VHH binders against ATP synthase subunit gamma, mitochondrial (ATPC). Designs and how they scored, part 8

Target 1, 283 residues: ATP synthase subunit gamma, mitochondrial (ATPC), of Arabidopsis thaliana (Mouse-ear cress) (q96250)
Amino acid sequence: ISTQVVRNRMKSVKNIQKITKAMKMVAASKLRAVQGRAENSRGLWQPFTALLGDNPSIDVKKSVVVTLSSDKGLCGGINSTVVKVSRALYKLNAGPEKEVQFVIVGEKAKAIMFRDSKNDIVLSVTELNKNPLNYAQVSVLADDILKNVEFDALRIVYNKFHSVVAFLPTVSTVLSPEIIEKESEIGGKLGELDSYEIEGGETKGEILQNLAEFQFSCVMFNAVLENACSEMGARMSAMDSSSRNAGEMLDRLTLTYNRTRQASITTELIEIISGASALEAAK

## First folded at step 16 (VHH; from z8 with L63V S65G)

Design q1
Fold by OpenDDE, fold request of step 20:
Structure q1 (fold): chain B 283 residues (1-283), chain A 123 residues (1-123)
Amino acid sequence: as target 1 above (283 residues)
Amino acid sequence: EVQLVESGGGVVQPGRSLRLSCAASGFTFDDYTMHWVRQAPGKGLEWIGNIYRSGSTFYNPSVKGLVTISRDDSTNTLYLQMNSLRAEDTAIYYCARFPKYYSWSNRETFDYWGKGTLVTVSS
């Protein structure tokens, strides 16, 4: 192996190390920016859970799985995880007279799921992470979903952020107003709502609709932020690992380079000595 | 080419009913949720409601009870029945389709809509 070849490889590896290090730092910065928002958003959906309960196992005819993923790669296995969970939910909720459809958010899940589940995908939204996501934007997204996808239950699949090195696949369930009403009739927690006089001329159905819409927007907002945090964390981890690996490779290559260089020098010296000896012999 | 053609608009007196139609062509109509929207003079676009593939409907609370959306998939036609029309219902009414796949950065509310039909409610 020529010294030049080794040098070129070293240069390449060094560049990788620098790039990954830089990417790590960028991800870290982005994480800091979104983490506080995510934490604050956790309180938005909690009141709904308190009010409506968490009914992940509710039996409904129309389930819609909303899969939240990243638009960009280099974030480890977080996207494959949400896809895996989404597929599992499909299997769990599929059956005779039961329909399961997918809403895909993010390019990475889309890329994966379009390969084998295209017919079940009713809506796909990508390139959400180009700009910082805010509640207004997520609300619009939620509205798009609601206005275009019929459901008894929305099952939002996302990675909940725990730390830079840890995320938890999570499913949040939002029920349609009709399902909520039915549950209330059979003794659900919302049955107590019937005891309250509805002020303002709104019907119970309208109130439930508004509630469901608001719940969905809150859940989606939190989920999007959590997923963003998870993405940044995963990317940090991945980039750190890559940088370390590159460093190790660079060390190895450096040794190789030194050996190669020494060998080259030795060869040159031998040639010089041999040449000199030949000249002496010729005298 | 995807086409949506609204019809049935006109001048009506308050309290009257009107039925609008939208003829769809160029795509698999029964595969889409369809929408009605309107634009009143000097106002922005207002979403009226939709009809899902199943035939279930979702309405803007502002018009709930006053409109009924229906569809005939055999004829690729979308309908908007409006009852008890008021002056405030004066608008151009559009049939619209929402995209199944879109980029957020290039988000359009609807990927296709018709030219609209004018409804004027006046005494």
Scores: ipSAE 0.853, ipTM 0.955, lowest interface PAE 0.5, mean pLDDT 92
Fold by ESMFold2, look of step 16:
Structure q1 (fold): chain B 283 residues (1-283), chain A 123 residues (1-123)
Amino acid sequence: as target 1 above (283 residues)
Amino acid sequence: EVQLVESGGGVVQPGRSLRLSCAASGFTFDDYTMHWVRQAPGKGLEWIGNIYRSGSTFYNPSVKGLVTISRDDSTNTLYLQMNSLRAEDTAIYYCARFPKYYSWSNRETFDYWGKGTLVTVSS
């Protein structure tokens, strides 16, 4: 094939390499900026776990699956993974007198799930990560969900960050204040709250509402930060692989270019020699 | 075209009750969580409460026990029943719709509002 075709292909591959390297560097910078916050946020709710209990497999009538995904692609399998887990939770929790609905955060899970789950989606939010994430922003999102989606249990599906090359699909469960109160009355951990003196005249119900709202905000904040870290780590890995593959392709094209160029020079020299011989013969 | 039209406001004496209505049109009313919000003279907006698609309600603690939100999906009408009215309940009352789908970067909390209906509580 022509030397020009090979050169044009080399230029295209060089541009791909430059773009993927830039995307890797941006993802690395973003990951470094948020990673410590995600790790620190893991313990925000831990002091209250002993008080409220931990029953992730509780059987309830209305489950809402909160699917956390990215707005941008090119981040490996993080979005397909949370969709797969969300679909599994739907099948596990749906039944004749049980209802399952979805709340979707992020463009990518929305696009996938709109094709086959649209009627079960009660809320969809995109562009949460457009600005740097903070607790205030995520607490407003948590309030949007609490005030607009009715649930007995929320199942928050996200990718927990482990490293730049690994993430762990994770489900965090948050119960409605009403379910927490019912568990307390049946002798759960919160039944022991009655043995503590409550200062300030607040009722048990008011305390449970405040704690549930705080729990939800904290769990959501951690989940959103974890998923953002996993997205950035997965994007780094994908872009690193793409850049290395482009570099290897460029090396192969360079060999092809040199071989093609040598053949063209040889042909040109043969034509010059042949022409000179024809001129000599014409003497 | 989505429209929300409040009615039922007026002047009432302290201690009396008043029922506000919000007529909804241009959308599938029973698919949405609906809200009541008020604005007292010279003050910011105050959220009163909501009603979910199921008919369950959630109220601002400041008005709990004083109001009841209901909906009639057959007439696409949202209601706010207010009891034992006080002077501090004087405000413009709005009904509002929460969107099913929204972008965080363009978030305005509610995507449609009514024009409001004035409630004045005075002797």
Scores: ipSAE 0.720, ipTM 0.888, lowest interface PAE 0.8, mean pLDDT 84
Fold by ESMFold2, last read:
Structure q1 (fold): chain B 283 residues (1-283), chain A 123 residues (1-123)
Amino acid sequence: as target 1 above (283 residues)
Amino acid sequence: EVQLVESGGGVVQPGRSLRLSCAASGFTFDDYTMHWVRQAPGKGLEWIGNIYRSGSTFYNPSVKGLVTISRDDSTNTLYLQMNSLRAEDTAIYYCARFPKYYSWSNRETFDYWGKGTLVTVSS
């Protein structure tokens, strides 16, 4: 193997090491910028579950799986995990007289699922995280879904941030206002709410609609922030591993390079000694 | 080529009814949620309501009970029935399609619009 070939490989590996270290630093900065916001958003949806009741396993005819993924790769298993969970939810909720559809957020889940699930994808949004998001922007996305995708239950699949080395695949369920109203008429917790005097001219149906829309916006906002944190944490871990692997490869290539140079020197010395021996024998 | 063509607009007296049509072509009409939007003179766009692929509808509270959106997937036609028209219903009425696939960075809400049809409610 040529010393030139080994040196060219060393240069390539060192460039990869530098790039992965830079990508780790960028991911760390982005994680720092969003982590506090994600943590602060975790309680936003809890009051709606407590008020409206919870039955995440409720038997509904139309389930929509909202799959949150990244637009960029190199973030470990973030995207493959949400795709696997989304496919599992599809199988769990599909059946006679039941329909399951997908809403996909992010380029990576779109690319994976487009190959074998295209007919079940009713909406796909990419580039959501090109710029930092606030609640108002995510509420617009929530409105896009509400006004364009019919559902009885939304199953929002994302990676909840635990740490740089761990994320937790999570499913949050949001019921349509129609399903919430139907369940409340059977004697849910909303019957207890009717005992309170409600000021203003809004009907119970209008109040439930507004609450459900707000619930969905809050849940989506938290889910988007959590998944962004998990993406950045997983990218940090992946880039750290890649940088360490590149360093180990560079160490091995350095050893190979030194051995190649040493072998060349040894061969040259043998030829010099051999030539000198031949000259002495000619005496 | 995706096309949306509204028709049925005109001058109508207050209290009367009017039915607008939107002829769709160039795409699989029954795969899309369709919308009606209006713009009164000198004002911004106001969303009227939608109709999902299933035929279910959802309306802006400002017009609930006054309008009915329907679709005929066999003729690729979207309809807006307006009743008890008021002077404030004077506007250009558009049908609009929501995209199945879009990029957030260049979001425009609807990817295709009709030319609009003018409804004038006056005596």
Scores: ipSAE 0.720, ipTM 0.891, lowest interface PAE 0.9, mean pLDDT 84
Fold by ESMFold2, last read:
Structure q1 (fold): chain B 283 residues (1-283), chain A 123 residues (1-123)
Amino acid sequence: as target 1 above (283 residues)
Amino acid sequence: EVQLVESGGGVVQPGRSLRLSCAASGFTFDDYTMHWVRQAPGKGLEWIGNIYRSGSTFYNPSVKGLVTISRDDSTNTLYLQMNSLRAEDTAIYYCARFPKYYSWSNRETFDYWGKGTLVTVSS
């Protein structure tokens, strides 16, 4: 290889290092912008667990897996992890009298799952994070799901943010009003509503519907924010690794450049000596 | 080519019933959740309700108990039964399809609409 080829490669690797460092900084800035909101959203639905129950393993006839993924790559295993968990939930919940369908959020899980699960995908939404996330936006998405996807249980699969080096695959379950009412009749706590006089004239079914809709909106909002944080953290880690690898490559290219340069100088000196010897021998 | 064609509109007296139809073609009707939407004169669009593939329905609270949505997958037809009609039910009624795949940045609630059918409730 020539010294010019090595130098050109060094220039390319230095540019890659600069780009990946900049991408790390952008991901860090985006993470800071959303992390506080994700942490504050974690408690939004906790009070309703005591009222509505918390049975994530409940056996239902119609399960819908909501797979949250990113629209952009270069974020480590964020997207492959949620796809793996979503496929595991499919295998666990599918059966002769049981149906499992997918709702996919994000381009990356869509691209992966279209290859072998397309027939089970009933809804796919991309570019949710194109604009800054807020509760109103996510509540509209939740409404789209509620009004267009029939379910007994929604299984929301996402990466809960722990740190820039750790994300925790998580499944959050939201039950339909019909399932909540059925579970409450088997000695659940929701039957306690009959012990109270309901002032507004709403039926138990209307109250359950409103509560389930609010629960889903809150859980979705937290899940979307958590997954966005995990995406940015994983992207920071991936870019840091790429920058370090580029640095190591620059170190090795520097050694190659120095060795190639020394070899070229030595070859020129040998040719001068050899040429002088040939000229002297020609006499 | 996806097509939705509403029919069955007309003038009807208050307290009477009316059944609207929506003929669907150009897509696998069985695979979609279908919707009814109306627009009263000088008003915005109002969502009436949906019907899932199973035949289960979900209604806007404002019309719950007043309407029934049904579907016949063998004829690719969506129906809206309206009972005890009131003057405020005067509107153009549309059937609509929700897309299975969409981008949030280009979101439109429904990707295909019918031309609408006018219902006038008057004495």
Scores: ipSAE 0.718, ipTM 0.885, lowest interface PAE 0.8, mean pLDDT 84

Design q1
Fold by ESMFold2, fold request of step 20:
Structure q1 (fold): chain B 283 residues (1-283), chain A 123 residues (1-123)
Amino acid sequence: as target 1 above (283 residues)
Amino acid sequence: EVQLVESGGGVVQPGRSLRLSCAASGFTFDDYTMHWVRQAPGKGLEWIGNIYRSGSTFYNPSVKGLVTISRDDSTNTLYLQMNSLRAEDTAIYYCARFPKYYSWSNRETFDYWGKGTLVTVSS
């Protein structure tokens, strides 16, 4: 075994350590850029939830599962987790008179689900987080879904950000305006809307449509931001672990290198002493 | 090759009705949500409405009650029925397809358009 082989391995491990440290720092910078916006977006719809109702267990004919995933890997289990939850929702909501369809955001869930669920995927969007997102851009995505995917209930699956070492798989449910109107008329909650002056001659149904669309946009905006934070946090954690593992491997390789080098020097010294002893005896 | 061909345009008097057709070919028509869009002379594009795969429709509030979108999946044909036409309805009318798979970075609202058919409402 040569010292050169050990030294070459040490250089490879050091390069891996350098790369993973850089990747951690990039993820940390991206997390700082989005974390405040994600936190600020958490309460956007709360004042209107009581008006429109919130019943995630409503039995509907057509459920659409929106699976939020990343475009890049090396972020722990965030992508496999949302796929598992999405498949569980499929089983829960599918039936003889019920259908479930998928809307997939992100390359990672697309790659996994195209293998066995492609016939149920009605829309797939990639590269959503390539540039920093604002509400206007996510509202355009929400409009794409509304105008091109028919649903009674939309179930948004994402990872809510808790910390750089933890994420919380979350499902947010948004009902179609038709379902909200049906449920609200039975419950009577829309009577509070009647206490407000309506400009422009809009009907109660038109007001409900506008509010439901706003709810959908706000929930999507928060979900997209939360999942982006969880992706960056998980990537930071994964890269930190990889850097530490590389450092430990480098420590072990350094010890091996020193022992191999010392053994080579000891062998040379023994040979020199042995040769000098033979030469001295001959003289 | 994906192709969308509008027809049925022409000159029509105010108050009359007109039905436009859009013949689709080169793709599985019944898998897509289809749309109608118009452009009046000197104006920007105006979205009219859609029709989902199921046959359900969603209209721009500005034209709700004035138009009806329908589809015949057996002939791959999209229709726009317009009633009580007004001079302001003079425009080029396009049918358009929304993609099932797209990249946000290269997003265009519609991936294929027809050539359009001119409707002129004049007395």
Scores: ipSAE 0.714, ipTM 0.890, lowest interface PAE 0.8, mean pLDDT 84
Fold by ESMFold2, look of step 19:
Structure q1 (fold): chain B 283 residues (1-283), chain A 123 residues (1-123)
Amino acid sequence: as target 1 above (283 residues)
Amino acid sequence: EVQLVESGGGVVQPGRSLRLSCAASGFTFDDYTMHWVRQAPGKGLEWIGNIYRSGSTFYNPSVKGLVTISRDDSTNTLYLQMNSLRAEDTAIYYCARFPKYYSWSNRETFDYWGKGTLVTVSS
């Protein structure tokens, strides 16, 4: 009877081990599929940064924090980390005549932040990773933000992929076309564009808008890919730890099972011997 | 129930002006970015522009300088002022709402549309 309890527990632990090993393998496969794309996307916009300006410390009145998180859990601390950074950015950028709003990507940050930040959430998108990530789809998300969220500075919070055991919380800042043009009028780095002749009938304003939209799309694409890599790496690590814990528990249960079975066999033999001895002694 | 009802369409001469209205009900109007979209006969949908919660606007370059979007949050009404109308502006005009929360896997650009109001620009 007590042997059966141990066997039932062993079966449960073995099932947990099987499930976590399978989840580790799926996460590893997904990581391999996306890692190269994330690395290739890191340089998409860097050559144009000096032209448009990338001053993350610029004082602006409308800040929007884009919090990238996962839709599925069991990936360590990646989701809690981006929420912590997003809350810190809110506190840092809030003030007199300043406004901070959130754009939430992913179920996990949404769930955490709906509890106490719902009034500041202007947009929430879930299930982005359910379809394969590509530039075209992320550019549609970037367009959704541009056409539905008003901002001076967009501060994108994500986990940059370093390795399966390490990810780097990162904030990338993108400025609105209006702020970029304002800095050009003051004589910033963008003023160098004024020295070039513009062909094709576009105005300077139209070119700046197109470049800013391209920048938004590229930074978002890299951030989404980086965070996906970090999610898969963290999930691999979490599932590996869970599988090891299950294996250790199974080892201990196996010893208990063997000891329980030995005790039951010994008790049964003593009962047989005792019964025979009692019959013999009674004669 | 969320409802969007456009009005103010009709036949107008080229070069004239027309104001369209969109009456909104069943939701907190001042909490949403609102949009105008049109569809010329036999053609696809064309986005005209938006108006943010703040009253700021963003326009399709194809109509920039020719239209003005405004909103009155006290009457839950969205407006489209069109000036210097051209024959190419002949279309059914829709107002549309963008959702605050959505799932990418079943994304539709706008979650609610009006029935539309026809504008015909002809001599």
Scores: ipSAE 0.720, ipTM 0.888, lowest interface PAE 0.8, mean pLDDT 84

## First folded at step 17 (VHH; from w3 with N60A P61D)

Design r3
Fold by OpenDDE, look of step 18:
Structure r3 (fold): chain B 283 residues (1-283), chain A 123 residues (1-123)
Amino acid sequence: as target 1 above (283 residues)
Amino acid sequence: EVQLVESGGGVVQPGRSLRLSCAASGFTFDDYTMHWVRQAPGKGLEWIGNIYRSGSTFYADSLKSLVTISRDDSTNTLYLQMNSLRAEDTAIYYCARFPKYYSWSGRETFDYWGKGTLVTVSS
C-alpha cells in the first residue's frame, strides 16, 4: 500500500469526522430549541387524560394509527421503532369487523410502510419539520386528519423524549365523541361531565365533539414536539458515535501511514547502500 | 384525467331547499373522502363538510342543521342537500377532493376542484 493511498484515506475519514461533528452540534442546537417547547406542551393534553382517562386498550371497531416519524435520516432507530409499534397496534386491533388504518407523518415511516402496508395508509404527510412547528400548524394538520379519516379511536405513535440517549415509544389514544359517551355510560370518568353546567346552548354531543377535536390537536402538538426532540437526540448520538469511530479509524490509519513511510525510507536506504556497495566492488 | 363537475345551482327563494350534485370521473371515487366548500361574494372559502368512504359525514358546526352530504359510489356522484336556504347561503359551491399524500411545504387543501356552481338565494 502506497503512502499516498493511506494519506487519501486519512483525508476522507477526517472529513467524515468533521462533518459528523458539525451535524452533532447542529442537532444539539435544535434540540435545545425544541426541548423547552416540548416540555411546556405536556400540560396541554394532561387535563384531558385527567378528565377522560387513559384508554389505550379500548376495544373499538375503527382504529386509526397516526405514526409520527422524521423526514430526515441519520437518527438511529427511532423511525423503525415507531413503525414497529404501529404494526403491533395493527395486529392488536385488526380482526373480524374491525378496521385499522394508518396516517403516516414523516418521510421515513412512509418509505418503510409503503412497502408492505400501502393499502392501509389513508393519509401521508411529509416535510412537516422543515420549520419549527407551532400549535397553529399542528392544529391544521389535526384538522386535515379529522376531516379525512373516520375513527372510533385515534392512536398516536411517537417517541417521547427522555434524554439524548433514551427515547420512549409512546401511544396516545384519543377517542371519538361516540365512544367517549359509551364509556361514560359504563362507569367512565365522563360521568363527571354531566356535573358541569353547559353554557351557550350547546348539546352534550357538540361539547364532546369539540373536546375530542381539541384533545387531538393538543396530543398531536405534544407528540410532534416530543418526536422532534427524540429525532435531534438520536441524531446527536448517532453523529457522536460516527465521529468517534472516524477518530479511531484515523488513529489506525496514522499508524499505518507511519509504518508505510518508515518501510519506504528503509527500502530507499537499502537501495542506496546496495548501489554504493556495487560501485565499490566495481572499482 | 380527474374531473369534478358540479350541477344543480341556480336562483332560489329563501326557505327553499336545493340539492347540488358533483359528478366525479378519472379516479376511483370510492377511495376518497369528498368535500364541499363554498365561497360567498367578497368572502373567503368556507368548508361545509365531508363524506368519508364509509358514508359517514362530518360537517362544519355552523351548517350541521342545514346541510346533508351523501354519495353514490355506483354513479360516482357526490350530493349536497341544503335546506331552509337563506340569503347568506348565496355562494359558489365547490366539490373537492382531498389528497391522500401530500407534502406539508406544498400543502394544498384539495388536489382537485370542480368549477363550482352558483347558488343565489333571493326573494
Scores: ipSAE 0.704, ipTM 0.877, lowest interface PAE 0.6, mean pLDDT 92
Fold by ESMFold2, look of step 18:
Structure r3 (fold): chain B 283 residues (1-283), chain A 123 residues (1-123)
Amino acid sequence: as target 1 above (283 residues)
Amino acid sequence: EVQLVESGGGVVQPGRSLRLSCAASGFTFDDYTMHWVRQAPGKGLEWIGNIYRSGSTFYADSLKSLVTISRDDSTNTLYLQMNSLRAEDTAIYYCARFPKYYSWSGRETFDYWGKGTLVTVSS
């Protein structure tokens, strides 16, 4: 093995290490920028559950699974996990007289699911996280979904941020106004709405529609922020591992380089000594 | 080439009914939720309603009792039935398709529009 081959490999590994360290720093910066917002958004939908009731396991005829994934890879199992959960929800909710449709956010889940689930995908959106998100942008996406997807239950699948090294696959459920109204006949929380004077001429149905729309936008906003945090945390871990592996490889190459260089120096010294001896023997 | 062509517009007396058609071509019509939108002179766009792939409909609250949207997937045609027309219903009426697959950075709300058909309600 020549010293030049080893040196060229060392240069390549050093460049990989430098790049992965930079990618780790970028992911860390992005995580810090969004983490507080994600944590603060966790309570946005809690009052809706208290007021409207919640039955996430309710049996419905039209289920829509909203799968949140990343646009970029190198983030561990973030994307494969949401695809697996989404497929499990499909199996649990599909059947005679029951339909399951997918809405996919993010390039990575789209790429995986297009191979075998394309006919069930009614919407797919990529590059949502290209610029920093705000509620207004996510509410536009939520409105697009509501106006183009018929549902009894929306199941939002995402990775809830737990810590910089951990995330939790999570499903949040939003029910249609019709399903909420049906559940109130069985003894839900909607009697509290009946006790209020309705202003502006709105019916109970119109109020439930407006509340469901707002609920969905709030849940989507939190879910998108949570998934972004989980993606950045997982990417930090992946880049840290890659940088450490590159460092270990560089250490091994350094040993090889030193051994190769020592062997070459030894050969040169033997030739110099042998040549000097041959010159003296020629006298 | 995706193409949407509205027809059936014209001058109509107040109180009458009118049915608009939208002929669709160049895509799998029954895969899409289709929409009707109108624009009155000097005003912004007003969403009228949609029809889902199943044939179920959803309408703007102000128009629920006045309009009916239907579709015939065998002829790739979208319809808008308007009843009890008023002068304020004077507008250009568009059919529109929402994209199934799109990038957020390059998105439009509807990816394809017809050229529109003018409805004038006047006596």
Scores: ipSAE 0.597, ipTM 0.807, lowest interface PAE 1.1, mean pLDDT 83

